# Designs tried in a protein design chat: VHH binders against LysM domain-containing GPI-anchored protein 2 (LYM2). Part 5

Target 1, 295 residues: LysM domain-containing GPI-anchored protein 2 (LYM2), of Arabidopsis thaliana (Mouse-ear cress) (o23006)
Amino acid sequence: QMTGNFNCSGSTSTCQSLVGYSSKNATTLRNIQTLFAVKNLRSILGANNLPLNTSRDQRVNPNQVVRVPIHCSCSNGTGVSNRDIEYTIKKDDILSFVATEIFGGLVTYEKISEVNKIPDPNKIEIGQKFWIPLPCSCDKLNGEDVVHYAHVVKLGSSLGEIAAQFGTDNTTLAQLNGIIGDSQLLADKPLDVPLKACSSSVRKDSLDAPLLLSNNSYVFTANNCVKCTCDALKNWTLSCQSSSEIKPSNWQTCPPFSQCDGALLNASCRQPRDCVYAGYSNQTIFTTASPACPD

## First folded at step 1 (VHH)

Design b18 (framework vhh_enristomig)
Fold by ESMFold2-Fast, scan of step 1:
Formats: C-alpha cells, sequence, structure tokens
Structure b18 (fold): chain B 295 residues (1-295), chain A 122 residues (1-122)
C-alpha cells in the first residue's frame, strides 16, 4: 500500500515530522487543524509560510497540498504518528474511505485495522474512535538532521521530478524508500522525502531541541519570545530573532536575548561572529557564537 | 511493477508435505493482507487461507489443521506449509494481495500471481 519504508531506527525515538495533506473536496485550515489534532494553528501557518493573521477559515482548494506537522514516534522499526490523531466513525464510513478520502492516502485501512486491533475491518460502528497511524521518521540522513515529509505521489510522477521538487536526488530518494526505480512508485501512496533543515545553534539540552525547520517555514519558540525562520537563500542558516508579535506564555516578560556570555571565537574570521539563539530553559534564553564567519 | 510469483509446487504422494512460497515486489508487502487461493480443473477458485498485515491467520475448513500460512516481511515472501496432503488438494495455487474493503474476497484483491501447480498422486 505505501511506496516508502519510513524506517525509524529509534536513535531519536520521537520528533516532529511533516505530512503533505490534500482533500478531493474544498476544506479549511480549521478542518485540517482539527483532523490532525494540531494544538496551535500557528504550527500549520509556519509550516506553510502563511501570514500570522491568516484566518482559520481560510479556504483550501480541492487537491491543494497543506503541510501538517505531526508528532512522530519510532515503533518496530518504522515511524508512526502518536495517538493524538484519532478519527471518530460517522454514518456510512468504511475504513478504506477513511484512509483514502478523509486522510488523503497517507495511511492504509489495513494499518488502521492493525494498530487498533480491529477483529473485522468490515464491521465498524458509528462513534468508534480509531488511532490514525500516519507514516513518519525521526532518522538522520547520512548523519545529518532532516525533516521527514510524507509526500503523496501524484499519478505520472517520477523519482527525478519529486527529487527536483524537494531539492534532493534520485539516489537518496530510492535508497531511503527501499525502491530501485520509477516503476515502484505507487500513485496516491506516501513517499518519505527528506527535507534539508536549516543549520541550528540550538543546544541539545534546550527545551526546543532539536529545532528543525525546512525551507520557507517559521516557528515561534521560547514561550513565543523568539521567532525562527528557515530560508535557503540565507545560506540554510536558521535565523532567530526576539519577537513581540505573540504574547509571551509562561513568562510575564521575555528574558534578554542580545548578548553572548563570554568572548566570541573569531580567530579565523575578519569580523566578530554573530551572537545567535541557542535555545531556552524555564529561566533563560541561551545565546552562542555563530559557527560561521559573518563575512 | 507489482508482481506476485508463486513457487514450490510439484508432485507428491498422499500424506506428503509441500511448502509453497510467494515472492512479492513493487508494493509495501507488510501493509497488505495476503491470501492463498486454489483452482482445481473444471472448478471455481476456492479460498484456502489469509494472513493479515498484523499476522492474524484464517483457514478454509477443508485445510484447517493441515496447512499453515506465514509471512516474512523482511523477505517480502508469503508461505503455505501443506501437510497430510490429499488427492482433493490437487490444484493450481495462487497468492493474492489486497488492502481495500470488499463484499466478497475476490472484490477485495488488488494483485494476483500466476500460480503454481500441486499434484497429489499415489
Amino acid sequence: as target 1 above (295 residues)
Amino acid sequence: EVQLLESGGGEVQPGGSLRLSCAASGFTFSSYWISWYRQAPGKQREWVSTISSGGKTNYAESVKGRFTISRDNAKNTLYLQMSSLRAEDTAVYYCAAYTRVGYTPESQYDYWGQGTLVTVKP
């Protein structure tokens, strides 16, 4: 049923991943947010580089792809979304319809049946709630952090076209998904696409670690005190700035951001290194010297 | 290209054993329910056994206790271990894979193999 393997080795047991969702019928960001149990609409806005003031009632056209962040966990060698994503059976629903039409082919009815231990997938009742195990991965690619994106293959697509679309290569896609060529691509089934992440100075002990963003996306972190953006045109470097666009959470006011503690390393730079965001704790926002020279 | 290829058929005496294999390629094997069917000359296809993506098994009454279905997801292979074979087990054996809800077993199948012949003769 799935084109890709979505291997998840468990070296990183949980992470944030992405799925590409589209519906055959027009919908709204509100409906998508509810369907995927996304706590903050802002997460969807950031993943799609939409303005902060975008209405939750914003129309999503038929077959328009929306990137949805999901919480991923490694289980039995593969990655699956956590148990927050549930579907409640409605009148005239059948599991294959839920898989192919409601969730856009991101999951198979067999997988829904298996993880929910359904004795007979043809015998479901109105009001039953089922966990929807969407494909994902937390694995590094050749030692590098990436954002795994479950891409639903369009009829007529090739590995080369998909690789070009997402800034990767045929060999990487084929190896990651355990396929040899285009003949093994299944239309309307998910493929594991590794999205390059912007390089980050966030510490491993930070409350937002690992902070992985793909090109043309943003996130608010450090209790809404910091906005981070990823833009390939800025040398794939995560750009984090103090922000007042969103009211702080947990903190009454945002802690200072502007100064690094101690001397910056600049022996090999013509100019002093930038002081950049390095994560946060319950008490402070961390900063560190940028690993790259500003020049 | 999606393919199912059966092997392991042959001639055997009554009471004997055979192990059939079905090698799958071109789809995510572990996500599919996979069945064995058989067809004797002049008769309709008969369901033999099914194994779910989760490993649950079911058997036709005529083979219960004599046949064992199993799968190896790492090898993308389905097996049918046949013991205590009878003349009535003579048939071409097919594997078939499906994921969709159907009304009859045949209406659920996405892919079928070419078959392997089993002959039980004294």
Scores: ipSAE 0.000, ipTM 0.088, lowest interface PAE 21.5, mean pLDDT 83

Design b2 (framework vhh_etentamig_d1)
Fold by ESMFold2-Fast, scan of step 1:
Structure b2 (fold): chain B 295 residues (1-295), chain A 124 residues (1-124)
Amino acid sequence: as target 1 above (295 residues)
Amino acid sequence: EVQLLESGGGLVQPGGSLRLSCAASGFTFSKYAMSWVRQAPGKGPEWVSGISWSGGSTYYADSVKGRFTISRDNSKNTLYLQMNSLRAEDTAVYYCAKHPYTRVGSTEYYFDYRGQGTLVTVSS
């Protein structure tokens, strides 16, 4: 039994989600990146608001939580990570150890056994590879897009404490997870926590739509030509700027902005031609007038 | 590396009592549910009793309810089983077992670690 339901049955069948990972032993960002099959370290750096020059060998202390982005897919009413997250059994591993110690309680041995159709979870062999189905969701909450975060419940936690920690409320957290109170909150098991996303002007036809960032995170988008940050202190508005910090992917050089050539993104409402980032295509970067300007 | 070491088994007459101990190391003992599992000669393993991480919830197989008491001392990383009113059918090797979770559920008798066992023989 998991703490949360991780229901995933809305109109969005795939999305980017987050898990909160911690290890009982010291580790590195390199080890975490490898464990979760994250293709670009930058995705982990952005999710944790770490400097771009942070080393892959950066130490992660015991019990320090690192947010790891995962690709989520909805199937049969629940969300699970894609099959790219896989663990190879090593000497003295047992399935429960893989679940509780290697993956920090983000998955149960029962769920690993179920999705890999393991006849007897006590009979596993060195070198066997198993899909690790991490919990996630792509569902909207009360009609709004959120970033679903799989939080491993700490011993002694309450719904109210967790809600306060992540900027939600007890009722929302309980309803999302299908529980009625603290007595059903299981320590060392994942709970579905909805993180508020910064508002953006990204078009529905953009290649990065919907661009959802939780507080205190960043992403490089538009083939690395645009850096977007989310900060609750900036009125929960996505802040995007042209960037030359990373070489463009797919493009030799970054294309000009479609309507605001040379203008700064995250424009002031006091300027006649202010623009904000509105997404990108294979050929161009879109901009639009700021929708957040006061009356 | 998880280690579980049982002790306290022996020969006892029907109606007698024994206290089993299990010394645990290699994991944060106070965070996990623990159980006692027994295996009688020529039979498969049978779950006997379980205790939650805090000791606040205890569970017993119908065959031992009212006779056995499970307890734990988290400060000493030790699990106990007090066995009273012993019967011939209680004869078995008793294993200390670690659950992968903080709670014991009726459908969660799977254990990620078991100790080496201690023999309990009940005979006249």
Scores: ipSAE 0.000, ipTM 0.124, lowest interface PAE 19.7, mean pLDDT 83

Design b3 (framework vhh_etentamig_d1)
Fold by ESMFold2-Fast, scan of step 1:
Structure b3 (fold): chain B 295 residues (1-295), chain A 120 residues (1-120)
Amino acid sequence: as target 1 above (295 residues)
Amino acid sequence: EVQLLESGGGLVQPGGSLRLSCAASGFTFSSYWMSWVRQAPGKGPEWVSGISGDSGYTYYADSVKGRFTISRDNSKNTLYLQMNSLRAEDTAVYYCAKSYRSWDTGYDYRGQGTLVTVSS
């Protein structure tokens, strides 16, 4: 049985979520990208605040945690990763090995067996492909958007230690996971940890809405034309700027940021407000006046 | 769990003053921007004022600028709104809100609010 419930019943049926992956053996970013079917390495680099020029062959030490973005869907009251994350059975593999060693305890062999309708989990064949249902959630926490992070509990951890590590509190962590205390924490099993998201001005009708980033991460959005960063030291405000570091997708050339209304930039502030990223459409990159006045 | 409890509302005559308080719990209060939002009878919510976590920056809607003062006491996890020179149009339920994001996305507040009635 899992540590956390990963309840997922919210108003959004799909979202971006995170899992914390570690391996007992040394690996590379390339191997992790392949294992989790991550389309662009930059998504992993951004989630871990690594430079864009970080090699795909960068070594990841044993037990080093790497944050991996996954596409989450709510189904039957819980969140689960989409079917893009598959594992092909190799010689001498057993489902428990796949769950605990290959996927670092993020999933149980019982759950793999259940979702793939495996009649006998001890009778798997080389070359069979199985969906790996990683835990996640898209639910708001107390009405606020958060990035859900599947944290694999370390032996000897307490709710207080985990809460302090991720900037939350014991009661929130316990309630979110349906547990009442430390005695219910299961080592080497995932726990749902809500990470505070940076405040953004992205419109509800934007193709990247809602744009949710946790502290010390970045993402490329608007067909790679915009880079957004989240830094708690900047009052948890999402910082987005035009970027030419990555070739645009779906567009031949990046459109310019739309011009802000000068009246809105000067409204209710001593100094003009910043003109900030407000999302994008198939043809336009939107901007709006920052809700906070500059100092 | 995040909890915001507003108090200090009441009936006051035009030109009078009131001080609103918001007791916050369940999060690291000093790390977050805090705002006051109000909703007048039959109207949508209106942002009133915001303050940075360190009190270094304060912002006000044009309708209240010069009359209202936002402040906070991080040692008590409490947000305040000092309201002076109150007008009939200030009549509303006042809500304490965590993290001011975008004026077009709505507000996150966790109390029943506190009613302020300005009437002669």
Scores: ipSAE 0.000, ipTM 0.091, lowest interface PAE 22.5, mean pLDDT 83

Design b4 (framework vhh_7zox_3)
Fold by ESMFold2-Fast, scan of step 1:
Structure b4 (fold): chain B 295 residues (1-295), chain A 117 residues (1-117)
Amino acid sequence: as target 1 above (295 residues)
Amino acid sequence: DVQLVESGGGLVQPGGSLRLSCVASGFTFSSYAMGWVRQAPGKGLEWVSDIYSGGRTGYADSVKGRFAISRDNAKNTLYLQMNRLKPEDTAVYYCAKLRYGSWYDYAGQGTQVTVSS
């Protein structure tokens, strides 16, 4: 049984979500990257606002929480991580150990058993591979896009403390998770925490749409040609710049940002609008005028 | 690297005055439009005022007639004179460097202004 519902039934059926992972033993970013099948270490670095030159062998202390981006898919009214996150059974493993110790309480053994259609969860064999269905959601919160974060509840936590920690409120947190008070919080189980996303001008038809980043994070998009940063102090506005820090993927060289129409930038505002990143296609990087006047 | 250091905030009674200062470094100050933005508790950033390199100024309707923005290019310093302060003016005030027509460039935690009796 999970603390939160992780309802996922809105118009968006797939998205990027986050889980908060901690291990009882010291580990490394490399081990976490492998465990969660994260293709590029930079995705973890960006989610935790760590320098790009951070080594994959960087130590992660016992009980230190690392935010891990996962690909979320809605299925039967709830969100679960995609099939890329799987675990191969090793000597002396049992499903409850995999759930509580290896994946830090982000999933239950009952859920692993259910989605893998395991006839008898006590009869698992070394070398068997099981999909690990980590909780997530792509649903909007009261019509607004958010980054859903699966937070593993610490013993003795209250809704008020968790809400304050993540910049939300008790009512929102309780309603999202289908609970009415602290007595229903289950220690060492995940809770769905909605993290406010920075406003972006990314087009609906962009290959990176929707591009949702929580505060103090960054992402490389447009085949590594664009770096986007979210900072609450910049009016929760996504800041995207061309970057040569990483070799382009899929493209031989990064195309330049398309010039904005000067007439569009000067339209209906006292000051010219910003020319901002608007997404990308297989051939080009889009730009558009910021939807709000700079003033 | 752009550095903006705000000062001059504090506790003041309604109807009082404060003068904020921002010392800029790391860029050619005289060539850029500069401004002030603020964030009240539990709210998003609100544009307050701007001043262009040529001296043209702008003000949010909420502060028009009460606040005056000015700059000293020789000292790389931006100022905001705040008069007839109201409880609604309570916020952290950030100095901002205009970037491509916006107030997205700013540094530090700003300076706290609290208007309370």
Scores: ipSAE 0.000, ipTM 0.074, lowest interface PAE 26.1, mean pLDDT 83

Design b5 (framework vhh_7zox_3)
Fold by ESMFold2-Fast, scan of step 1:
Formats: structure tokens, sequence, C-alpha cells
Structure b5 (fold): chain B 295 residues (1-295), chain A 120 residues (1-120)
């Protein structure tokens, strides 16, 4: 009956998570952005490593998977997306069609009914708006930061095949999802796949904390003043640089990076440490000494 | 009016095969989960199999590898191919329109049923 548990410890934990979305019909990035209430198209572009100038009207082929970032919150032991993701009922819609066809199997009709306290799922009306609670998690895996990815299982897939595709192992997937083998892997239902995240120096009191990115993705943070990228080939270290590619939000101009403590930069290494991005506040962009010695 | 009409049941020997059919009318068949549930003499309803609008299938452990569910959306028809039948498969088989669930009580309409008897 259930393929993924999407366990999420701590009732107040929040993070960014990912869902893998595909449509049986051709669509556009615009339609996907609207469906998932993603405020900035750049968030979708970054999650899929697409050029910043990619058109919002770019066609997405049938069954092509697009990674969509969602805001995740832990509540009562499970993670769910925030209430911004809503669907308005149209003529001839039924909740199972909304779950399986509109949202590509990322949610069940039972879960939609439960969170919206729908008295009778058979008596939905045109124009009603329902919260769509997409599965997610913020939990660490074996003490390491990961980006949880809700993967919709394809017919005929195995845990070993999925593990190999995403750089994990069968045992980890089985344990994370509370299943013991391939027989419990249900097609068209979401599976919690942990994607390794780049290590970050972002402070816990930063407005973008925790900043977690999976391999081959980017994000604009600090009101669009900083671009961060994650690349496994750079020792899984988050790489953040000042950017002028996008106009700042909330700020008229980007503030300069704060100064690093020179003594900390030279401590315990043969060469000075790099001064790296450490987050931001309403007024400044923080930096700190990299925890790793250079070269 | 929603209607589901089953056919294809009968008496068969152990190891034999039967194909059940269910003709649906009164709703947009292609948008609904469809399934088969059965009731053996003196027992409650047991979910057998389901299929969503996209063609993804689920099966009860007791029938997995022996039964195959399919649908023809152009004909508004649901099928259940039953192979290597066992005496324990003896039951009335109901075609059901459901939601997303594989559980019998999540089906909102069921047909009148078709009797399958597996005996020598």
Amino acid sequence: as target 1 above (295 residues)
Amino acid sequence: DVQLVESGGGLVQPGGSLRLSCVASGFTFSKYWMGWVRQAPGKGLEWVSDINSGGSTGYADSVKGRFAISRDNAKNTLYLQMNRLKPEDTAVYYCARGYYSTRPYDFDYAGQGTQVTVSS
C-alpha cells in the first residue's frame, strides 16, 4: 500500500526538498511553475541545471522528469509541502485523477482528503481549492546532510536500479522507506531518495539556512546577490560567488561580502583558508573561514 | 447512471484459466481507478487487483504472478486474466470503480458480480 514513509523528525524542522514531476502530455516550464506555485522560475532552472536564460515557455516532453523544489515542513513525524501548492477543481475532476494525472502520482487522493478534511470525496465541486501535500523530508542520513527527492517509481523498476541511478544503495533506500524488498515497490507512487548535498558554511542564524544543494544544481540566494553551485567534482563543497546576473530583491544594490578574520584564515593550515559565503541577514552578507585547508 | 457489468465467470478445474470482463457506462471510464475485489463463501471482501488511469497495476500477494489486470479505455472495458486457478480462488468477483486505493471500501460503485468456481 505505501512505498515511502518520508519520515521527518522534529515538528518545527523546515528545509528545501525536491519532487520529480512528469506529465503524460507535453507541457511547459510555465505550466509546471504555476502548478507547484514556484515563485521564481530560476528555482526550477537551478534544480535542473538549465541555463539561466531558458524560456518559461520551453516545452517539456511527455514523461520527461523535471525536478521541482518545494518548501518542506516536518509535522508529527512526516514531511509535507507548504500550503501554497493548491489545486482548483475543474469540470469532471475527481481526486484520484488530480493525484495520479495532474500531480503525476506524487500524492494520493486519501492524503488530499485527509489534510483538507473533505467530508465526502465524491462530493467535490467545481471551483473548490484543495491543498496538495507533497511528500518530503528534512532528515539527515547517517549524520550527513542530504536533499530528499520524491521519485515516482516507474513500472518494472527495482530498488537496485533506482539506487544506482541516484548514487545510493539498495539497503539505504529500503531502510529509509520502511520496505524490505522490490515486492513492496509500487509503480506510480513516490519513493524517498536521498541525494547527497554539498557541504556548506552557512550559519544557522542565516535567512537561507540550511542551504542544501544536490549535485549539478545551482541557486540564487541573499536576495539574488549570491549564486551557489554544487558540483561533486569540487569535493562536494558548496561554491558561492557574488553575482550581478539578477537584480537584487529587497535591496537596491548588493552589499559587499563581510570581512573574514585574518587570524582564522591562517589558523592550523600551511596556506590561508578561503573566505567563503556564510549566509545573510536583512542588512549584510556574512563570510567565514573555510573549514578545509587549501590544496 | 453508473453501471458496471461483469462477465466471464464459470466452473473451471484447478490449473485452468478464465478471463473476466467488465463493461462500464455512465462516467468517464479513462479517469478512474478500476479494480477487482472478490468474496469467497463465508468470508469478507478481499481486494484482488487494481489499475489506475495510466495503466499502473497492483496485485494481492495471493494472485501475483497468476492474474493480469488490463483496461481498454476506447471500449470502457476492464479485464482480469486468471491463470493457474486454485480452489482458494473460488469466489464472486466484483468489478469496482474506486478512488486511488486498493482497499474494497474505497470503491464507490461495484457491479453485481460474476461467480468463479474452481473444483474438480
Scores: ipSAE 0.000, ipTM 0.196, lowest interface PAE 17.4, mean pLDDT 84

Design b6 (framework vhh_7zox_3)
Fold by ESMFold2-Fast, scan of step 1:
Structure b6 (fold): chain B 295 residues (1-295), chain A 122 residues (1-122)
Amino acid sequence: as target 1 above (295 residues)
Amino acid sequence: DVQLVESGGGLVQPGGSLRLSCVASGFTVSSNYMGWVRQAPGKGLEWVSDIYSGGSTGYADSVKGRFAISRDNAKNTLYLQMNRLKPEDTAVYYCAKSTWYVKGPTEYFDYAGQGTQVTVSS
């Protein structure tokens, strides 16, 4: 049976991707952050639209799905998470348990064995550390950037139900995953789900390009000087504002937003266009005229 | 040529038992990872149980304590003993094999049989 190709061979060789993680037992954001080697808790908070002041010790209920950002790399036609995500074998662990229970079905024991060159998966020892290669992709879909989300298929799901849940269609899911129908869809295995990203005005030469956010998420960018949010109800337009909620990194103080060209702001609309975030460099925060006319 | 042939399905009353068999050819069951997956009407595939080359076994929570996977090396056959069957166990059951090292492993079962129908109805 074949499900979920996670093809990753397009023009983008590395990117930020998402995995949907759930634990059968209650856990905490701290445990999830540690398990996935996420450097900044804020990345998890933003991906799940949780309040900025949410404690690392916040309880996560059994079977509650938490979206975890991972660093994705394309290699040999598929996408896989970087080598920072490791698991240390504990007493009575077996690789299938690590794959299905510890990592919630996001990886298979066969894949763990392959990338770690394990000769016999039944001869693992306490204290051994293995790279956990989570599935991901950086590929564009129909010419558009998307946020790839590794969704663990729930018992009893169909392509139609998953498509409806994530705002896509059966044909897109089937084609993206290299399957022809529900008969090839395995429960408790990952499926590549393309999440629509909010449109941004970020320049190609920006240090945060491409800045891709899925619905109901936020990120701090420009060394924490800018907060960007994505809300489908705001016409899928990325909303970025200067922020003082987090201390700047790398910069002593946040530089001001660059002034927009007044002639550009007055072009082709009944009202002047908004001056919006367009990325940043090591010295400045860029702005440009919004591509959309004011309401 | 790798082939898997399932048998042993049928109609059974709730609380009853069935034993599924999977006869393998082209490889040795005792030296390979194998498992059972099922597909209920109108639903996707669900992993049921697996067995490592070394003999370690796993079970889905929905069948844990009721189903038992085993193998017979002399007959090159994989079994699934299903006890205390429920209507929700109604599905086509597939025997599956994963290839570890030749041409690269897969995140999915490489080979599956034609399946055997299990119907649990009163």
Scores: ipSAE 0.000, ipTM 0.095, lowest interface PAE 23.2, mean pLDDT 83

Design b7 (framework vhh_lunsekimig_d3)
Fold by ESMFold2-Fast, scan of step 1:
Structure b7 (fold): chain B 295 residues (1-295), chain A 119 residues (1-119)
Amino acid sequence: as target 1 above (295 residues)
Amino acid sequence: EVQLVESGGGVVQPGGSLRLSCAASGRTFSSYALYWYRQAAGIERELIASITSGGRTNYVDSVKGRFTISRDNSENTMYLQMNSLRAEDTGLYYCAAKYGSYWTPYDYWGQGTLVTVSS
């Protein structure tokens, strides 16, 4: 049983989403990265606003929540993590322990058993590998792009408390999850929480479209040539800047930002508009005038 | 379980009105959150209105002020009152009922009712 339905039936069939992971025992970013098959540690660092030089051996305390980016796929109206996330059975493991202790309640043993077509969940062997189908969604919320976050509900939580924690409202949480109120909110089970994304000017034809970042996070995009940050204190506007902090991938050197048309920057505003990041292609970093006039 | 059947669709002129009904058979209808979805040609199915078991409503921006969702638990029926209809409101209208946490997207769906707004 899960708290939310994690519906995924919109036009976007794949996306990046987030899960909130915590362990009852102390762990490290290395162990979390490996557990969730995250290719680049920077993805975890960015999702948690940690410094780029944070060690992979950084301690994570018991019950400390780490946001982990996962690759979401929609199929038959439901969003699940891709097959890269798998667990190899170890001595004395049972599926309920894998679900509740290893993956922190983000999945149920019944769901692991179902998707792996396990005839008898009590007859698992050391060395068997099972897909771990984590809940996610790529759907827009009321026409708005959001970052879906699988939040594991804490005992004693209410919809109003969770809504306040994540900057939404309890009606939105109830409707998104297909529940009618707090009585259906299950402790230690995932709830679909829509995190507001910073507004961006990234073109729909950009290789990083849609570029969706939740508050207090960053990402390196355009082959590591551009760093984008999301900060609610900047009016939920995505801030992207040229960066040399990381060696470019695919490109030998970073191309310069395309020049904005001066006429476009000065159009229809009392002050010139900002020239902002608009995405990238195999050869070019695009820019455009900010859609809002400066104050 | 509930089975949902929509009715009230039809052809109307721009500016006209229609009232859609979604009748449910089965137990515990009053416990469900209820939804109206619309699917237009070439566009994916979108949520346009919702109502909780307690009667709280929500609408997509394009229908706010024009559409009103309501429910009658004694009749096991949900309604969508559609006023000031526009050409872009043309589509198949589906009702849906959701309850509890589940890996399947919706507990129950209707078969859809067609609304055509023609000049």
Scores: ipSAE 0.000, ipTM 0.094, lowest interface PAE 20.9, mean pLDDT 83

Design b8 (framework vhh_lunsekimig_d3)
Fold by ESMFold2-Fast, scan of step 1:
Structure b8 (fold): chain B 295 residues (1-295), chain A 118 residues (1-118)
Amino acid sequence: as target 1 above (295 residues)
Amino acid sequence: EVQLVESGGGVVQPGGSLRLSCAASGFTFSKYALYWYRQAAGIERELIASIYSGGSTNYVDSVKGRFTISRDNSENTMYLQMNSLRAEDTGLYYCARYRSWGTDYDYWGQGTLVTVSS
C-alpha cells in the first residue's frame, strides 16, 4: 500500500522530478549518485543547493534527506522513473530489503516484482539486475507548473505538518494524493508533494523547456553555458546568468547571448527592463525582456 | 530570523542527570521536527535524538533508555533529559531544525557544554 497515487496524465509525458532519499546508515553523495544512476553529480548538488566544489565523498548522516533528481515518464496514468535506475542483487538481499532499506521506502517490493515480471520474488539470485520504478509525476497543479517531490512519510506526521514543511496546504496534498485525511498517511511510504517552481521566461520551443526549479536549487543548462537559480526571496523568479564555471558540452565555446528580443524600455518601470534567459537551440542562446521591472 | 538557544549544560559526575533546553524563535515551532546533536573534541557532530511535530521520537543506540527528548509547543522549547550520564557523553550539545540535508540549511544553536567527570 502507497500513501500517494502519483497520477501522471497531463499533456507532458516526460519531465524531471525529485525524490527525497534517506538512508538508515551513513552514506556519501557518491553512493547516492551511483544508486540513482545520476549522470552528473552537479544535478544532485544543484537540487540540494550545495557548492559546486562539494566532494562526492561528502558524508550524508543517517535519516538526513537528500533530494535526488530523476527522469520521469508517464504511462497508463501513473508516473514512474526511467529504466536507467536498476539494482544488482547482492548476497542475502531480498526484494523487501531492497525496497525499504536500500531505496528508503521510495518503492515497494510488489512494484519491483511487477515491472520486472519476477515469477517468484523469493527466488532471486546474486547478480540479477532489476529496474527500480520510483514514483513521480509531470502533471500541472491548478494550471501551474510544479516540481513533483516523492516525500517518504515519517512516523507521526500529519498532512498539516507536511503542508507547512513544503509550503502547500492540506487540501492540495489530500486531493493530489487521493486521500481524505491523516488516517490514510502511511509511514515509510511515498507521498506526492508539489513544490512551487520559479517563474521562467524559457520559450516552449527551447531544448530545456519546461525549465522547472524548486526553491533553493540551481541547474546548469544551455550545454553548461547558463546557470539558473530559484530563490523564493527573489519573488519566485528564475534567475539565469552566463557561466564559465563548467566547461561547455556539445559547443566548443559558449555562444554570446542574442540581442534581447524584447523592448527593454518600459514606462511602468523606473529603469529599463532586464534582458533575461529565454532558452536555447542547437546554435543559439535566446533572450527576452523580463516581464517584471528590475529589482 | 530563526534562533535556537541552548541552556542547561554543566559539570556532573558519572551516573548523574542534566536537563538541556532549546528555546526557539522566528518560526512556527509546532510544525517542525527538532534535533539534538552532540560534538566531542576532534569529532564531527552526530545526531543523538530527534522529535517530530507529531511527538514521535528517535535515539541513537548509545543513549536509548537513558535520554528522553520532549517538546513544549506552548513554550516553543525542546528538552533533552539526560540520565545515567557516562564519561563518553561529554561534549557540546546543539539543537537544530532542518528540512533536508543541503536543500534548506540546518539552523543551529551555539551549543551548551556537558562535562561528565569524576
Scores: ipSAE 0.000, ipTM 0.142, lowest interface PAE 15.1, mean pLDDT 83

Design b9 (framework vhh_lunsekimig_d3)
Fold by ESMFold2-Fast, scan of step 1:
Structure b9 (fold): chain B 295 residues (1-295), chain A 119 residues (1-119)
Amino acid sequence: as target 1 above (295 residues)
Amino acid sequence: EVQLVESGGGVVQPGGSLRLSCAASGSIFSSYRLYWYRQAAGIERELIASITSGGSTNYVDSVKGRFTISRDNSENTMYLQMNSLRAEDTGLYYCAAGYWKSTYEFDYWGQGTLVTVSS
């Protein structure tokens, strides 16, 4: 009697995934960042396409969904968030309240109990800390990279409605979650939704590989020297440019970006190909010729 | 592929009316929750009205009784009827389409249309 299967058996043991979080009470981006142990507010801003100068104290209305990036690991056929996401029990807390009210239905009290090896879930004490195992996946879908999104199902939803909302199809959504129809779709439980990722030229050996972004999101990578955006209206192609909006980390100054000898001299296109971001190392930013011809 | 295009903005006197339109070119319009936002100079973008795929509407208190949001799924168009306009209604008006009950998680934004209320 569960909604999402969150199978995780792919070629990578870890990745970045997304959860859709909402609270029944008004909150702030600060509270959400703290709750999910997100190190940089920019990760939340980018996942929600919010302006870079958005205040950490920005109000989040009741039932408003915020996409939160989480670190995912595959283990024994399923994906779970890492141990950074932890909750400290407060006065009058019970595990079902933590699961449904604090974490918005993204986890069950049974799963919290299981992974923390709690002998009796009705006997918890103020000050106890428990790992919160949020559902996720790193698996490719039909050989293609996707961003897995843990969507909390709304009362009265159908697979077809959810599939249409996120740009997938009923069969794909049902197969991914190990369900055969709407009767197995449970309200207030997470469903694994595969968000199409923008195609990128990032190398397998890059420190940010695989760099997967869903539609209408951005990320700062290469020690804040590169900003990448994903926009479905640009043929689902990842757009990365050098950026000075944020001070570099680890580097005093950003390395040069456009060093693609011969990349602009492509006789197979109507116009020369662009030199595009291909990842980074501790010493340099990689570039390569775009696989797509310019318009 | 879906694009949102706003129209209907302009200059109007206090107490006047304007109708804003938001047209979509895609086939999934009927599945989306639709929103009208406005942005005045020096103020962060404010949600003013929303309409669910089922037609349920919500408004901020400052526009209740004056503004009416509606949608026509057969024409892939959303409207904002603005009556009894005030100077504080001046701003750029954006339509957005996205996740049900989300005000920050959007698939699509319009380019904005300017509304100026002045004598």
Scores: ipSAE 0.000, ipTM 0.108, lowest interface PAE 19.4, mean pLDDT 82

